Miniprotein binders against a7ua95r516to809. Designs and how they scored, part 7

Target 1, 294 residues: a7ua95r516to809
Amino acid sequence: ASLSLLSISDLVPDLQFIFFWMSNAIEILYFIQQKSPAYMQTIELMDDKAGSKESLLSATISANEEAMTILEEVIMYTFQQCVYYITKTLYVVLPGLLDCNPFGTEPSSEQCRRAAGVCVCAVCVMPEAVRRVVSVFQTTSDLLQQYQVHSEIQSQMFAYLFFFTNVSLFNQLIDKGPARGWFQRSRVLQIQASVKILLDWAKGAGHNHLAQKFFAKFCSTVTILASPPQQLSQMSWKALCAEHPSLKPVQLHRILTQYQLMAELGPLPIWQPSSEDEAYIYRTVDLLESFENH
Key: E = the ipSAE of ESMFold2; O = the ipSAE of OpenDDE; V2 = 0.75 times the mean of E and O plus 0.25 times the DockQ between their complexes.

## First folded at step 25 (miniprotein)

Design t25 (at its last look DockQ between E and O 0.57; V2 from the best seeds 0.00; counts 0 for: pae E 6.0 > 1.5, pTM E .344 < .8, unsure alone 59.642 < 70, SAP 71.483 > 70)
Fold by OpenDDE base, look of step 25:
Structure t25 (fold): chain B 294 residues (1-294), chain A 101 residues (1-101)
Amino acid sequence: as target 1 above (294 residues)
Amino acid sequence: SEEIKELKEAIEELKKLIEELKEALKKGDPEELKELEKLIKELEKAIKKLEKGDPEVAELLRLVIRLAEKLGDPEVFGELLRLIAALIRMTVWLKTLRLEK
């Protein structure tokens, strides 16, 4: 019950604190790494008075190693906390993306209505369900930039968030899709359009490569389901495997089976798994994606 | 809490280090001593704020870093950095524990 009310905006004050310390810890760690060699060299150039140099060097090395270890722990901890809270907010808003009709004239967000002019910004024209998802990512991006978090850490964070989003959406689509009618062509096209808006945002935010990589499974699934029967029925199992390498054989088989049922297609021999894949299509444990594989 | 105790201990260690530095500086260059004395005074003020529960540990940390850079002593610098890292850890832990409740 309480999770449904959790917005990213409510977490911003807490996230700001975590991002602040994460950024500072990274900066301090980098500072130590850059300065340590110079200090070691300074000690090495000192006159060796009866083992004092070796003792000083050892003490300095030990102190630096301890400090670096603590800072690394802080960085990891703060990173994990950020991911934890942000993914909780994503968990709440992601289901709405699958149910979204982006082709509907949803009224502009209430916030843009207060400005006397029709805001035609890309965010204002987004369907509400998509906007909510994008808002989580945008807020994350803004915080990372505000606190000048190292680019590598930013990339890792978005990689994980995209991974999480892909796993969540893929699993929901595979598990609930048939029952929810998400495998219907019209609905699939809505999902495809919604995801395209998200991918376009990611591209605009400079995360195109990460988005393409980590959304590959979900995008492949949607692409297959959005394909016209006439086109898809001409593609062999091997061709589909080659075109959608992100999908495991069991996943592809599941998608094609559901597609066949939905499209009322008879048995298609060309979709028969290869002898090599035949053993793998029954690995139901691999059907859904795991959150632990990242 | 154990975390508050650790933070207090770290503050006391930092105070001790500051006093040791003050004694060591008495033997140094008078001009350098003046600058260091100023930094030490600012640091002492920041420590007092921290003791009062002021969450702005960041300013304290920046002062400690500046002091460490000015001292140029690798051993002292390493020790200061260790203390800084400990303070950061404790500060992060204290605030995140509040979020989990």
Scores: ipSAE 0.078, ipTM 0.550, lowest interface PAE 2.2, mean pLDDT 82
Fold by ESMFold2, look of step 25:
Structure t25 (fold): chain B 294 residues (1-294), chain A 101 residues (1-101)
Amino acid sequence: as target 1 above (294 residues)
Amino acid sequence: SEEIKELKEAIEELKKLIEELKEALKKGDPEELKELEKLIKELEKAIKKLEKGDPEVAELLRLVIRLAEKLGDPEVFGELLRLIAALIRMTVWLKTLRLEK
């Protein structure tokens, strides 16, 4: 069998149906929540001459709670379905971000500068691999806005998408980086530039705080690898842990080991793990991140 | 499947409740009865769309809630909420099934 590239555009009709249900369930839930207290107050003020007031209150409370519970379940289920299909597309396109060159050719870069009339240092055009990832995020944002999904739900969806993106990129970099040459300085700088394009998209889309939070582990890794040797070799293990709290000890240790190999540095005493962390740097079960959402 | 049968049964129960509401309303103010009859007709139209698998189920549910508010009867409102809950659960399953195909 052959593999085919899934495109977010192929999923749009399915996502439209799912977002339609989610948005309408949210609207109905909100309506019931706004009207339910007033309805209960009306029943509580009723004259209990026939003795039916308490049974009516109990039945009405149960019906309201059942309806709201089911609507909350619908919202959760449709959210999970959207995330499932969108992350399936992200899984296919994210690896290309690590292999692409966002700087382009020198003639194209110079031509882009002159044609656009803008004075920039590098990166005038979005490379195809980055464009594919941004397209997934942008299509998701457009659908959420089209159906006027509540802003809290939009934030939760992008929190998960950024979490997924971070885990996928981090795991591939750590696991495949040595074999793929991704720890070479020129490649790290290319990766850093590509990630900056994603972060710029997230800022422009109103998700800067989520991107800062959920990309932290991958960004910390790239920041360390991109650091000049003269600067990084002056930072102690304790200082590096404090600068990069998103990295587990085994992860930081592995990154520094790869950095030493790439920069042709011998072991540095200042990078010796603290006594508190020394037992943790060999826990290979903690090296890669889980895709499980908390 | 049994899920599709349960949805069809819930639709028929909603139709029966609508007829009971029409009977309960006949003693009301003629002007309010005309307005509620208009809402009931829109609800019946939405039920036909639901029977054909139309995606307008959420509009049906909002119409049912609005009808219950206009009646102002706590027992009717409670019964409609329970029926709405059943319809929502089954409708989500049907939409999810069609999406998986």
Scores: ipSAE 0.036, ipTM 0.435, lowest interface PAE 6.0, mean pLDDT 73
ESMFold2 (binder alone), look of step 25: mean pLDDT 60; pTM 0.458

## First folded at step 26 (miniprotein)

Design t26 (at its last look DockQ between E and O 0.33; V2 from the best seeds 0.00; counts 0 for: pae E 1.7 > 1.5, pTM E .408 < .8, other shape alone 17.058 > 2.5, unsure alone 58.026 < 70, SAP 80.061 > 70)
Fold by ESMFold2, look of step 26:
Structure t26 (fold): chain B 294 residues (1-294), chain A 101 residues (1-101)
Amino acid sequence: as target 1 above (294 residues)
Amino acid sequence: SEEIKELKEEIEELKKLIEELAEKLAKGDPEELKELLKLIKEFEKAIKKLEKGDPEVAELLRLAIRLAEKLGDPEVFGELLRLIAALIRLTVRLKTLRLEK
């Protein structure tokens, strides 16, 4: 209902407030960590004329520890709140990636190429669906930079956003793919091109390592599905597991089964699971990924 | 709701911190007391404004940090930082409760 209407632009003022205080909490936490030893040394150098030096030292340590504990809670809480609201907007826009066509053929584009005398070529365009996802990532990046949030916190936030994106896309592909025709080769190639645009954004934003790590399951799935039959049929089950370690046996088995149906291939002996994996290929409880924070 | 009870308890904890600071200041130097009384007044104003979502809380926190650096009183240093942390937590809790609505 109301979740289907949520847009990142509607959340920006509230996110600005939360990022502002997250950044302030981080700076004050580091201030306390940097200054605490110096103030403790100052107390130890004090003349003990009032007989309260030991009591003052103990009280100062306790107050500093409480302040740091509270600030750490604030940082964690604000981080979780930002992630929660940002991922709600991602959840709404991510399914469109699986339906869009980044290889646009427009009459004006064909007419322009013919009139200019340039060779006709397929170029990737940024479909509206891809632009909506990139907009969420870019808006998040802009806010983090605007409020000077520490780079480590920025990396952790994008790690979770990429994790969430991977889970959402993988689960939808596996669960809805047969009914939606998403396993057809032309669709897989379109999906692969759309994901490439996201990966290029992540690389340009300085998050290439995080994207490679956290998109691994979805990217492995698309890579397998995009492989030509003559190439994929030469790879054994063991070789596929080694090349795609992010995929569980039940997931790889399901992907290969859909590939066989799409390519109209019969069962291939080379794709028979190994003896150690055979017990796990029918565990449907392990098929879909969890959104739970790890 | 349970969250509203937690928010009210947090406000009472902040009031206790302010009262403890005021008691310690009553034992201090008049010039130091003047600066710390200004800090207490700014926190009091910030607490009164938190229900309305006042953006002035950020300026108050920056003032409190600058005062802690200048006062040089070890007893006050930790209590000011504790008060600042509690105020930030309260501010964030108020904002996120409004977002849930």
Scores: ipSAE 0.437, ipTM 0.692, lowest interface PAE 1.7, mean pLDDT 76
Fold by OpenDDE base, look of step 26:
Structure t26 (fold): chain B 294 residues (1-294), chain A 101 residues (1-101)
Amino acid sequence: as target 1 above (294 residues)
Amino acid sequence: SEEIKELKEEIEELKKLIEELAEKLAKGDPEELKELLKLIKEFEKAIKKLEKGDPEVAELLRLAIRLAEKLGDPEVFGELLRLIAALIRLTVRLKTLRLEK
């Protein structure tokens, strides 16, 4: 019940706290890793007065190892907490992206209108449903930059968020798409345009490679569904598998079957799975993506 | 030196307070936030007594480490690292426990 009211803006104060300590923990860990060897070497070069040197070195090593272990735990914990809260907000806004009509005239965001009048920034000209999704990613990006989080951790964060987004959108499209009419050509073109806006944002934010990698499955699905019947009916099963390697055989088979029903196409022998894939197309357990396999 | 001795005594006192707070936190009492924040401020003050610098925790730690290295006291260095790590862990855990409710 309470999830429907959760916006990324409501979480910003809590996320700021978590990002602050995550960044500090990373910085301190890095500092220890860089300085500890030199410091230990300095102790090793000291005059050995009555075995005190070995005990001192051992104590210093133990203290550094304990500190590093604690910091690593803090980093992992804070990272997981950020992902948990951000993905909750994504879960709420992502369904709206599939129902979005990006070709409609929607007004600019209320936030920019209140601050500066009619804003023509890339985010303000986006459809509201797309803007809500982008706002989650942009807020995450802004927080990561504000607290100067290490670039590797930023990349891992966006990799997971894009993974989560792809799994969520793919599963919704495959499971609910036929019933909701998302497989209709007009709706598919709307979805394709909405996803393009999101990918263009990711490109502008410097995450193009990650977006292309982690959205591949959803993009492949949308690309197949957006293809004209005349074009798609000329592509063999093997050609489609080669063109869309991110799709499992069971997934491709489901997409083609639903496409065939929607387009009122008769049986197409050219789309018949290979003998090698025939056993896999019936593995319904592999149809939907898992959130655990990241 | 007298200064090293005073710093060690202060670190040991703060360490005991952290341990007490850790035990309370393990029992799930979120009311310890104010005491933890006070402890963090006391720790920052302790470092600032050595040299006035940046109020950020990371910068204060770097300064304290540099001072410990300069003084040649690895015991102070090790205890300082453990203390700051413990403070960070406790601070994060205390805040996140409130969010889980």
Scores: ipSAE 0.090, ipTM 0.527, lowest interface PAE 1.7, mean pLDDT 81
ESMFold2 (binder alone), look of step 26: mean pLDDT 58; pTM 0.379

## First folded at step 27 (miniprotein)

Design t27 (at its last look DockQ between E and O 0.73; V2 from the best seeds 0.00; counts 0 for: pae E 4.1 > 1.5, pTM E .335 < .8, other shape alone 9.443 > 2.5, unsure alone 56.64 < 70, SAP 73.703 > 70)
Fold by OpenDDE base, look of step 27:
Parts: C-alpha cells; structure tokens; sequence
Structure t27 (fold): chain B 294 residues (1-294), chain A 101 residues (1-101)
C-alpha cells in the first residue's frame, strides 16, 4: 500500500541533496588527484631545514590519501542511495509497462492538459504507464545534469537503472507472463511497442548504447515471442542461440516451451537443444536474472 | 534517535577542528607555496559552482579555502581537506538516516 504512493517527485528534494554532495565530492576528489602532485613537488623544492621536509611530505601525502579515501566513500555511498531510492520508484511503475496498451487512446495526463493546450511533446503522447517509467529516468537525468555530475558517474547510474529495469521486466515476463497472458502475440506486440518508446527515449537522452546493451535480454525475449509461428518454427535451436546470445540456454528453452504451448504447436525437433546445451537447460537457478550481478 | 544525536555531535566537533586548522593556515608563509596557492584558487572556483547545499558546510569550505589562499601550509591544508571530507560524509549520513525513517 505505502510503496504505491511513492512517486519520483516526492523524492526529488532528498535526491537533490544527495546529488549535490555526490557532485561536490567528485569535484573535490578530482581536484586532490590532479593537484596533489604539484603540492608534493612544491614541498620537494623547499629548502631542507633539518629533515623537516621529509616529515612534511609524508604527512601531506597521508592526509591527502585519507581525504581521497573518505571522498570515494562519500561518492559510493551517495551513488548507492540514489540508486536505492530511484529503483524503489521504478519497482512500483515497471509492472504497469507490461500491462500497458500503447495503441489505446488513454486520456493524456491532467498535468499536460493544464499548462498549454494540446502538448504534443514526445512525453505527452506516451501511454501513461510508459510515461511514468520515462518520468523516473528523465527526473534522474535532469538531476544529474542540474548538479553537473561527472559523465562517468552518469553513465554508471543509467547502466545500473537499465540493468535493474531489464532484470525486473524480464523476470516478471518469464515468471508471470504465461498466467497473465503476456505471451499472447497481441499482448507481446503491445509490450514491444511500449519498450520501443522507452528505448527511443534513451536514444534521445544520449544513452542508446547502454540501453541496447542492458535491455538486450528483455528485447530478445519479446522479439522471439512476437515472431510469427511460421517464422519461428523454421529456426533451429542453434540459430536462435546465435541470434539471441543474451539469453541463457535455460531461458531460451523456457521461452520456446511457453511459446509452443501458447501457439498450440506440437513438439518441434528443430528447437531441441544441442548436446552441448542439454545440461544447461535444466539449470532452473539461471532462469531468472539476479539483481546482485551488477 | 541516539544515532542522529551522535552524528550531530561529531559534525559539531569536526566543524570546530576545521575552524582551528583554518586559523592555523592563516599563520603560514605563502611565499614558498605559490603552486599550492594556485591550486587552492582553482579549488575555490570549483566550490563556487556549489549553489544549493548545506549552507553551514558550504560556508565552512569557503572559509577554509579563503584562508588557504592567503596562507598556504600544505600539511594543514591536507588535514583540512580530510576533515572537510569527513564532515561531508557525516552530513550526508545524517540526512539519509532521516529518510530511512
């Protein structure tokens, strides 16, 4: 009940504080790393009055190393906190993406109606469920830019968020898909369209490579499920493995098995796993993705 | 909570130590530390980009940098940076603990 009420907007004030200090800590760390050698050189060039130079140098090195260590801890901690809060909001909105019908005329959100007439911006034309997910990513992007967070940290943030999103969507689709009817071709096409909107946003935000990389597993699953039976039934296990390298053998086997059931296809010898993969298709522990592997 | 109280006390102690070190820096000889002073000035520019944060910590950082620009003791400056970093850590932790409740 309480998690359903948590919007990214409610977290913005707290996230702002965290992003502020993350950015500041990065800047201070960068300064120390770049300028410390010059400080040491300055000390080294000083007149050696009675061995005081070596002591001063050692003390300064130690102090700088300690400062850098603490700053690295701050950066890591603030990064983790941001990820924690943002992923909580994603967790709430991501299930809606799988149930979304992007082809339906869902009424535009009240907020876009109030400001300027018919807003035709890319976000306003999105289905509500997709818009909610995109809003989390957009808010994150805006905050990272607002506080001028280093580009590498921005990339790491989005990499993790896309990873999390892919794992969440993939696991939900594999686990609940059959029962929810998400393996039906019509539903799969809806999911595919919704994900495309998200990927298009990521491309527009400059994260195309990361999105393609981290959504590969979910996209592969959706692509297989969206394939016509006539086409998919002509593809061998080896061909499918080669075309969808992001899928583990156990995952591919599960998808094909569920597809076969949904499409009322008889046993297809062409989908039989290779002798090399046969042992792996029974590793049910590898069926769902782990959130810990990132 | 007891933890929040402890963190606040530690923050105040660190603020005091930073002020003391800043005062010590103000007594140093800048002539031997031209490169250090230059770097400190660059650091100040970076900090000036800090628009919205904990105003107390930000003010303390600004004060420290201003003092370092006038009188650069590299040892004292390094220690000051360490303490500032520690203060930042505690400040962040204090704020996040309030969110976990």
Amino acid sequence: as target 1 above (294 residues)
Amino acid sequence: SEEIKELKEEIEELKKLIEELAEKLAKGDPEELKELLKAIKEFEKAIKKLEKGDPEVAELLRLAIRLAEKLGDPEVFGELLRLIAALIRLTVRLKTLRLEK
Scores: ipSAE 0.122, ipTM 0.580, lowest interface PAE 1.8, mean pLDDT 81
Fold by ESMFold2, look of step 27:
Parts: structure tokens; sequence; C-alpha cells
Structure t27 (fold): chain B 294 residues (1-294), chain A 101 residues (1-101)
């Protein structure tokens, strides 16, 4: 069953169940945390002559701690299950973002209109690939709101989803970009526009800070590749590192190499790495990002 | 599968333990634990959201809370919370195992 699940819509009933119990576990945990001092105050006010007060206090503390531990495990487990199923769906739809043309004029389908909540017209359409990604994020947001999940948990969920999205897009661009022609300027501008739609969704959903933080590496990459040659050729290695701190030296070096090939530029002296960075531009182990880096 | 069958059996055993504890809570009156009884009433708000997912479990929890209000015993109430948490954990695990299969 896990091998056949591809669409977020197919997962909604199961995600509803998991979010329901996550939300309830959070509320019960909060209840115990807020009322634990009342337990202790009640026991402290009890008068006893046989020393039962300390035994009762110890038993009450142990039971409360066990309950909180179990609920924390439930919250972590349900969070991980939601993330697992949502990212499995997201992994399938993200590659299309790199191939789509957001400047197209073809009318969108009725299904795309309902899933994305965007108006439909011949001149203002969201590409299908972008709509599929937005649908995953929007469905997740709707479920979190429906079950009134605590805002900090909602933020952690989207932090991970944006992190996952960044890693997936960045790795595919670096790994497949040369063969797929994704470094061509017209394609880079299309990719930039598609990601802008996704960032606009995140801003409208109240997650702008998280999206800015966790998309930084991919956005920096696309920003460099989209830069006009006149502007980029004026920027030294040091200036580029300072402007794009999210990029490791090997990553920046690889991006600049692809830019040189695309723009038909020869090697530029101002793009030579500093002595400090020169040892790191050959670390191919650092080129791709890990999905486990949290 | 055998794993799902084992989880269903554990859920039924926990329901029995909650019922037995609720019977033990039927004794006595609250004498010194008025503040704990107020906290139990606030807990009722939290469990109203449980009733959608499993109305039988929500009813048992409501009964146990009502009886705990009468007893006012923090040790027994703590044990109730532990059993409720364990039941929630097993219920979630059972559902996620069905999804895995």
Amino acid sequence: as target 1 above (294 residues)
Amino acid sequence: SEEIKELKEEIEELKKLIEELAEKLAKGDPEELKELLKAIKEFEKAIKKLEKGDPEVAELLRLAIRLAEKLGDPEVFGELLRLIAALIRLTVRLKTLRLEK
C-alpha cells in the first residue's frame, strides 16, 4: 500500500486520522504540564503521620512523567508518519517544477482550479506542476488548521517540508541540470518564476520566514544562474560567497562553472576561489545535500 | 496480520483495565483535593476532541474522569492518564500499521 500511494488526495483520510490523534496528544500533554503543579500542591497540603505523603508524591510524579513520555512519543511518531507520507507525495511532484513553463498561455483544467484555489483564465494560469506542489502544501495546511494543531508544530512541519523541497530541487538541478538543459537562461528564468509562485504561496500562508530560511540554497543557485552576465561578471568570488552564504564552496564553484558554459564565458580571474576556500572546491562529498541533515 | 491482531488485543486489554480502574474510583468522596477536581473538569474540554475519533473510548474516559472527580485521588488520576496515553499510542500504531500494509 505504501508503494502505491502517489497522490496527496488519496492520503487525506489517513492523514486526518493521524493529525486528529497528534492534536489530541498535544492537548493532553499540555494539560498535564499545566496541572502538574496543582497535583504537587494538593499532595503537599495533605497531612499524614505515617510518611505516606512522600510515597504518594513519588508515585504521582512517576505516573505523570510516564504519561508525558508516552504522549511525547505519540507526538513524535505521528509527526514522523505525517512527514513520511507527505514527503513521499512531494518527492513525486517536485521534479516537474524544473521542467514546467509558468509563462504558458494554455488554459488550465478544472481539477487544477479546485486543487490550487487559483483563478482560471486563458491569460492567468498556474502550471500543473506548480499546482501539484501547492496542493500538497495547501492540503497539509488545511489539515493542520482543521485539527487546531499547535502553531509551533505547524511551523516544524513546514520547516521540514521546505527543507525537503530545497534539498530535492537543489540536488536534481545540480545532478541532472547539464543533461536536461536546465542551465539555459530561458529555462532558469522559467524555474525562477515557478519557485516564485511557491514562495508567494508560503507568504500568503504565513510561512514566509520559514520559506526564506529553508529555500535559501536553491534560491541562491537560481538567482546566480538568472543573473545577467554584465552584473555577475563584476562580482568577485569573495563577493559571491558573501552574498550567497548558504552555498558551500564546492557548490558555488560548480554553479559558476555551469554559468560559464551557458553564457559562453571563459574563465574569469575574479571568480578564482580565495586561498582559504581553494581546498574546499574539490570536496565532491559536499556537492549534494542530505535529506537527513536536520 | 499477526501484528495488527496483537495490537487489537492490547487495545481491548487496556479498555478492560480502564473499566476496572473506573470501578475502583466509584468509592469515596473528594475531601482534600478540590483543586484537582477543578483540573479534572478542564481535562473534559481536552477529551471532547477525542470523541470524534473513537466515541467508545471517549465515553470511557469521560466516565473515568467523572469518577475521579468524586474520589479526588491524584495517584489514581495519574494512572488513568498513563492508561489513556498508552491507549492513544496503540490506536495510532494500529492505524499506521494498516497504512504500511
Scores: ipSAE 0.089, ipTM 0.514, lowest interface PAE 4.1, mean pLDDT 73
ESMFold2 (binder alone), look of step 27: mean pLDDT 57; pTM 0.366

## First folded at step 28 (miniprotein)

Design t28 (at its last look DockQ between E and O 0.74; V2 from the best seeds 0.00; counts 0 for: pTM E .497 < .8, other shape alone 2.556 > 2.5, unsure alone 58.75 < 70, SAP 73.73 > 70)
Fold by OpenDDE base, look of step 28:
Structure t28 (fold): chain B 294 residues (1-294), chain A 101 residues (1-101)
Amino acid sequence: as target 1 above (294 residues)
Amino acid sequence: SEEIKELKEEIEELKKLIEELAEKLAKGDPEELKELLKLIKELEKAIKKLEKGDPEVAELLRLAIRLAEKLGDPEVFGELLRLIAALIRLTVRLKTLRLEK
């Protein structure tokens, strides 16, 4: 109940604080790493007064190492806290993406509706369900930029968020898709269009490579399901494995089986798994993706 | 909570250490000392605002680092950085503990 009311906007004040200290810790850590060698060299060039130089060097090294260790802990902790809160908001809004009809004339965002004019900005023309997901990512991006977080940490943040999103969407589609009608071609085309909007956003935000990498399983699944029966029925198991290497044999087999049922094609010998894959298609433990393997 | 009390005590200990470091630095250039004492006073003020997550605290910490760099004493620099890192850790932890309530 309480999670359903949690928006990314409600978390912004807390996230701002965490990002602020994360960025500061990174900056200070980098400063120590850059300046410490020069200070050590300065000590080494000092006149050796009866062993005082060695003790000073040792003390300085120890103090710098301790400071760096503490800062690394702060960076890790703040990173984990950000991921935790942001993924909670994603968890709430991601299911709406699968039920979204992006081809519907849903009116502009509530904020743009209050403006005396029809806003035709890219965000206002997005379906509400897609806009909610994009809003989480955009807010994250804006905060990372606002606090000038190091680019490597930004990349790691988005890598994890895209990973989480892919696992969540993939698992929901595989597990609940048949029962909810998400494997119907019309619904798949809606999902494909919605995901394209998200990928276009990621591209515009400079995260194209990460998005392509971490959404590969979900995109492959949607691509297969969106394929016309006439086209997909001409593709062999081996061809499909080669075209969709992100899918495990058990996952591909499940997708094809559900596609076959939905399209009323009957058994297709061309989709028969290879002898090498035959043992793997029964590994149901590998069917759903794990959140722990990142 | 007992943890918040312990963290507040640790912050007060760190304040004392910063003051002691300032006194050690004061044995040098009077102008540098004056600047350092001013900075320490600002840091003390900032530490009082840590509970509110005041963004000015970070600017003060950056100023402290820059001052340590200008002084060129590697021992004081190392100790100051250690204290700054510890203060950041305490600040983050204090804020997150409040969010958990």
Scores: ipSAE 0.241, ipTM 0.617, lowest interface PAE 1.4, mean pLDDT 83
Fold by ESMFold2, look of step 28:
Structure t28 (fold): chain B 294 residues (1-294), chain A 101 residues (1-101)
Amino acid sequence: as target 1 above (294 residues)
Amino acid sequence: SEEIKELKEEIEELKKLIEELAEKLAKGDPEELKELLKLIKELEKAIKKLEKGDPEVAELLRLAIRLAEKLGDPEVFGELLRLIAALIRLTVRLKTLRLEK
């Protein structure tokens, strides 16, 4: 029962209701905005023999403003409700991305790998953990399109979903990665492949720019961890900061520390933080991201 | 629950506002007034259909707005818009309260 409540498919009827009224509220709001000037002109043309024209104009303005305010509240509230319930399902399925093996030893996974990174086999399917996340994104996209939600609202929705995904994956990796062995190179390569599937979905869905923006921190982390030691050891702290501006100094320092441990590297002088950044590399309050930063 | 009781009270207040709008419409053109009044009464009865998100209710809302625009009375138009916005807000709030439970 609890697992059923967190599944995106079980939420579809409720999400349909919420998207239905969000879309209608948006359309009515735009209608009021289009028609309000014409109605003010109608009042201005009225015969004002008893002085009621000014009172009517004031009352009409107030009623229109009240309606628009209420509809704006509805749009914001329904948006927040959709995001809340959708991210509850994401929260449940996202951790599986860090544990799955998209390369698999099963025949279908091996066949996809050998096709030069492009799937050419009829039986190749994405890993279950990745499929669960893509299903949340795809279901959301389908509902937004079904109810003809304005494209700007659709973009804002996916911006937040990608933001949430980034924060969830990054925090899990940083917090649980040492105990779970997720900083091992083979695991990082598996994680990188799984995230690539999500990024490909986002590109195909028309959200590539949002994914590039909002996945930047997690993608930077995985890129650093996936780098060969001979390549990464040639990059100074300043070069890494410039290449990965989404990472705070405390985050970059932690990532490099884990990399040194797993690659069995001793301290590298070129990874010493700049004097400017040294004040910040131990700010553990800044290590994990907040889900409220959007 | 207390929250559901508050929502029911707000729905009754909206019914009173619908009756006030109907009284104002009684002063206008009888033919267009009859059609708009019929739609407003259908909206009052459709509160549970609003809760279900029935597409027919959205069509009724849009038709009522267009007829109020055609009537050409800015006061009626403004009051109708305020009432419709309030109904939508209550409908959404009632649904989301049930989801919280």
Scores: ipSAE 0.535, ipTM 0.750, lowest interface PAE 1.1, mean pLDDT 79
ESMFold2 (binder alone), look of step 28: mean pLDDT 59; pTM 0.432

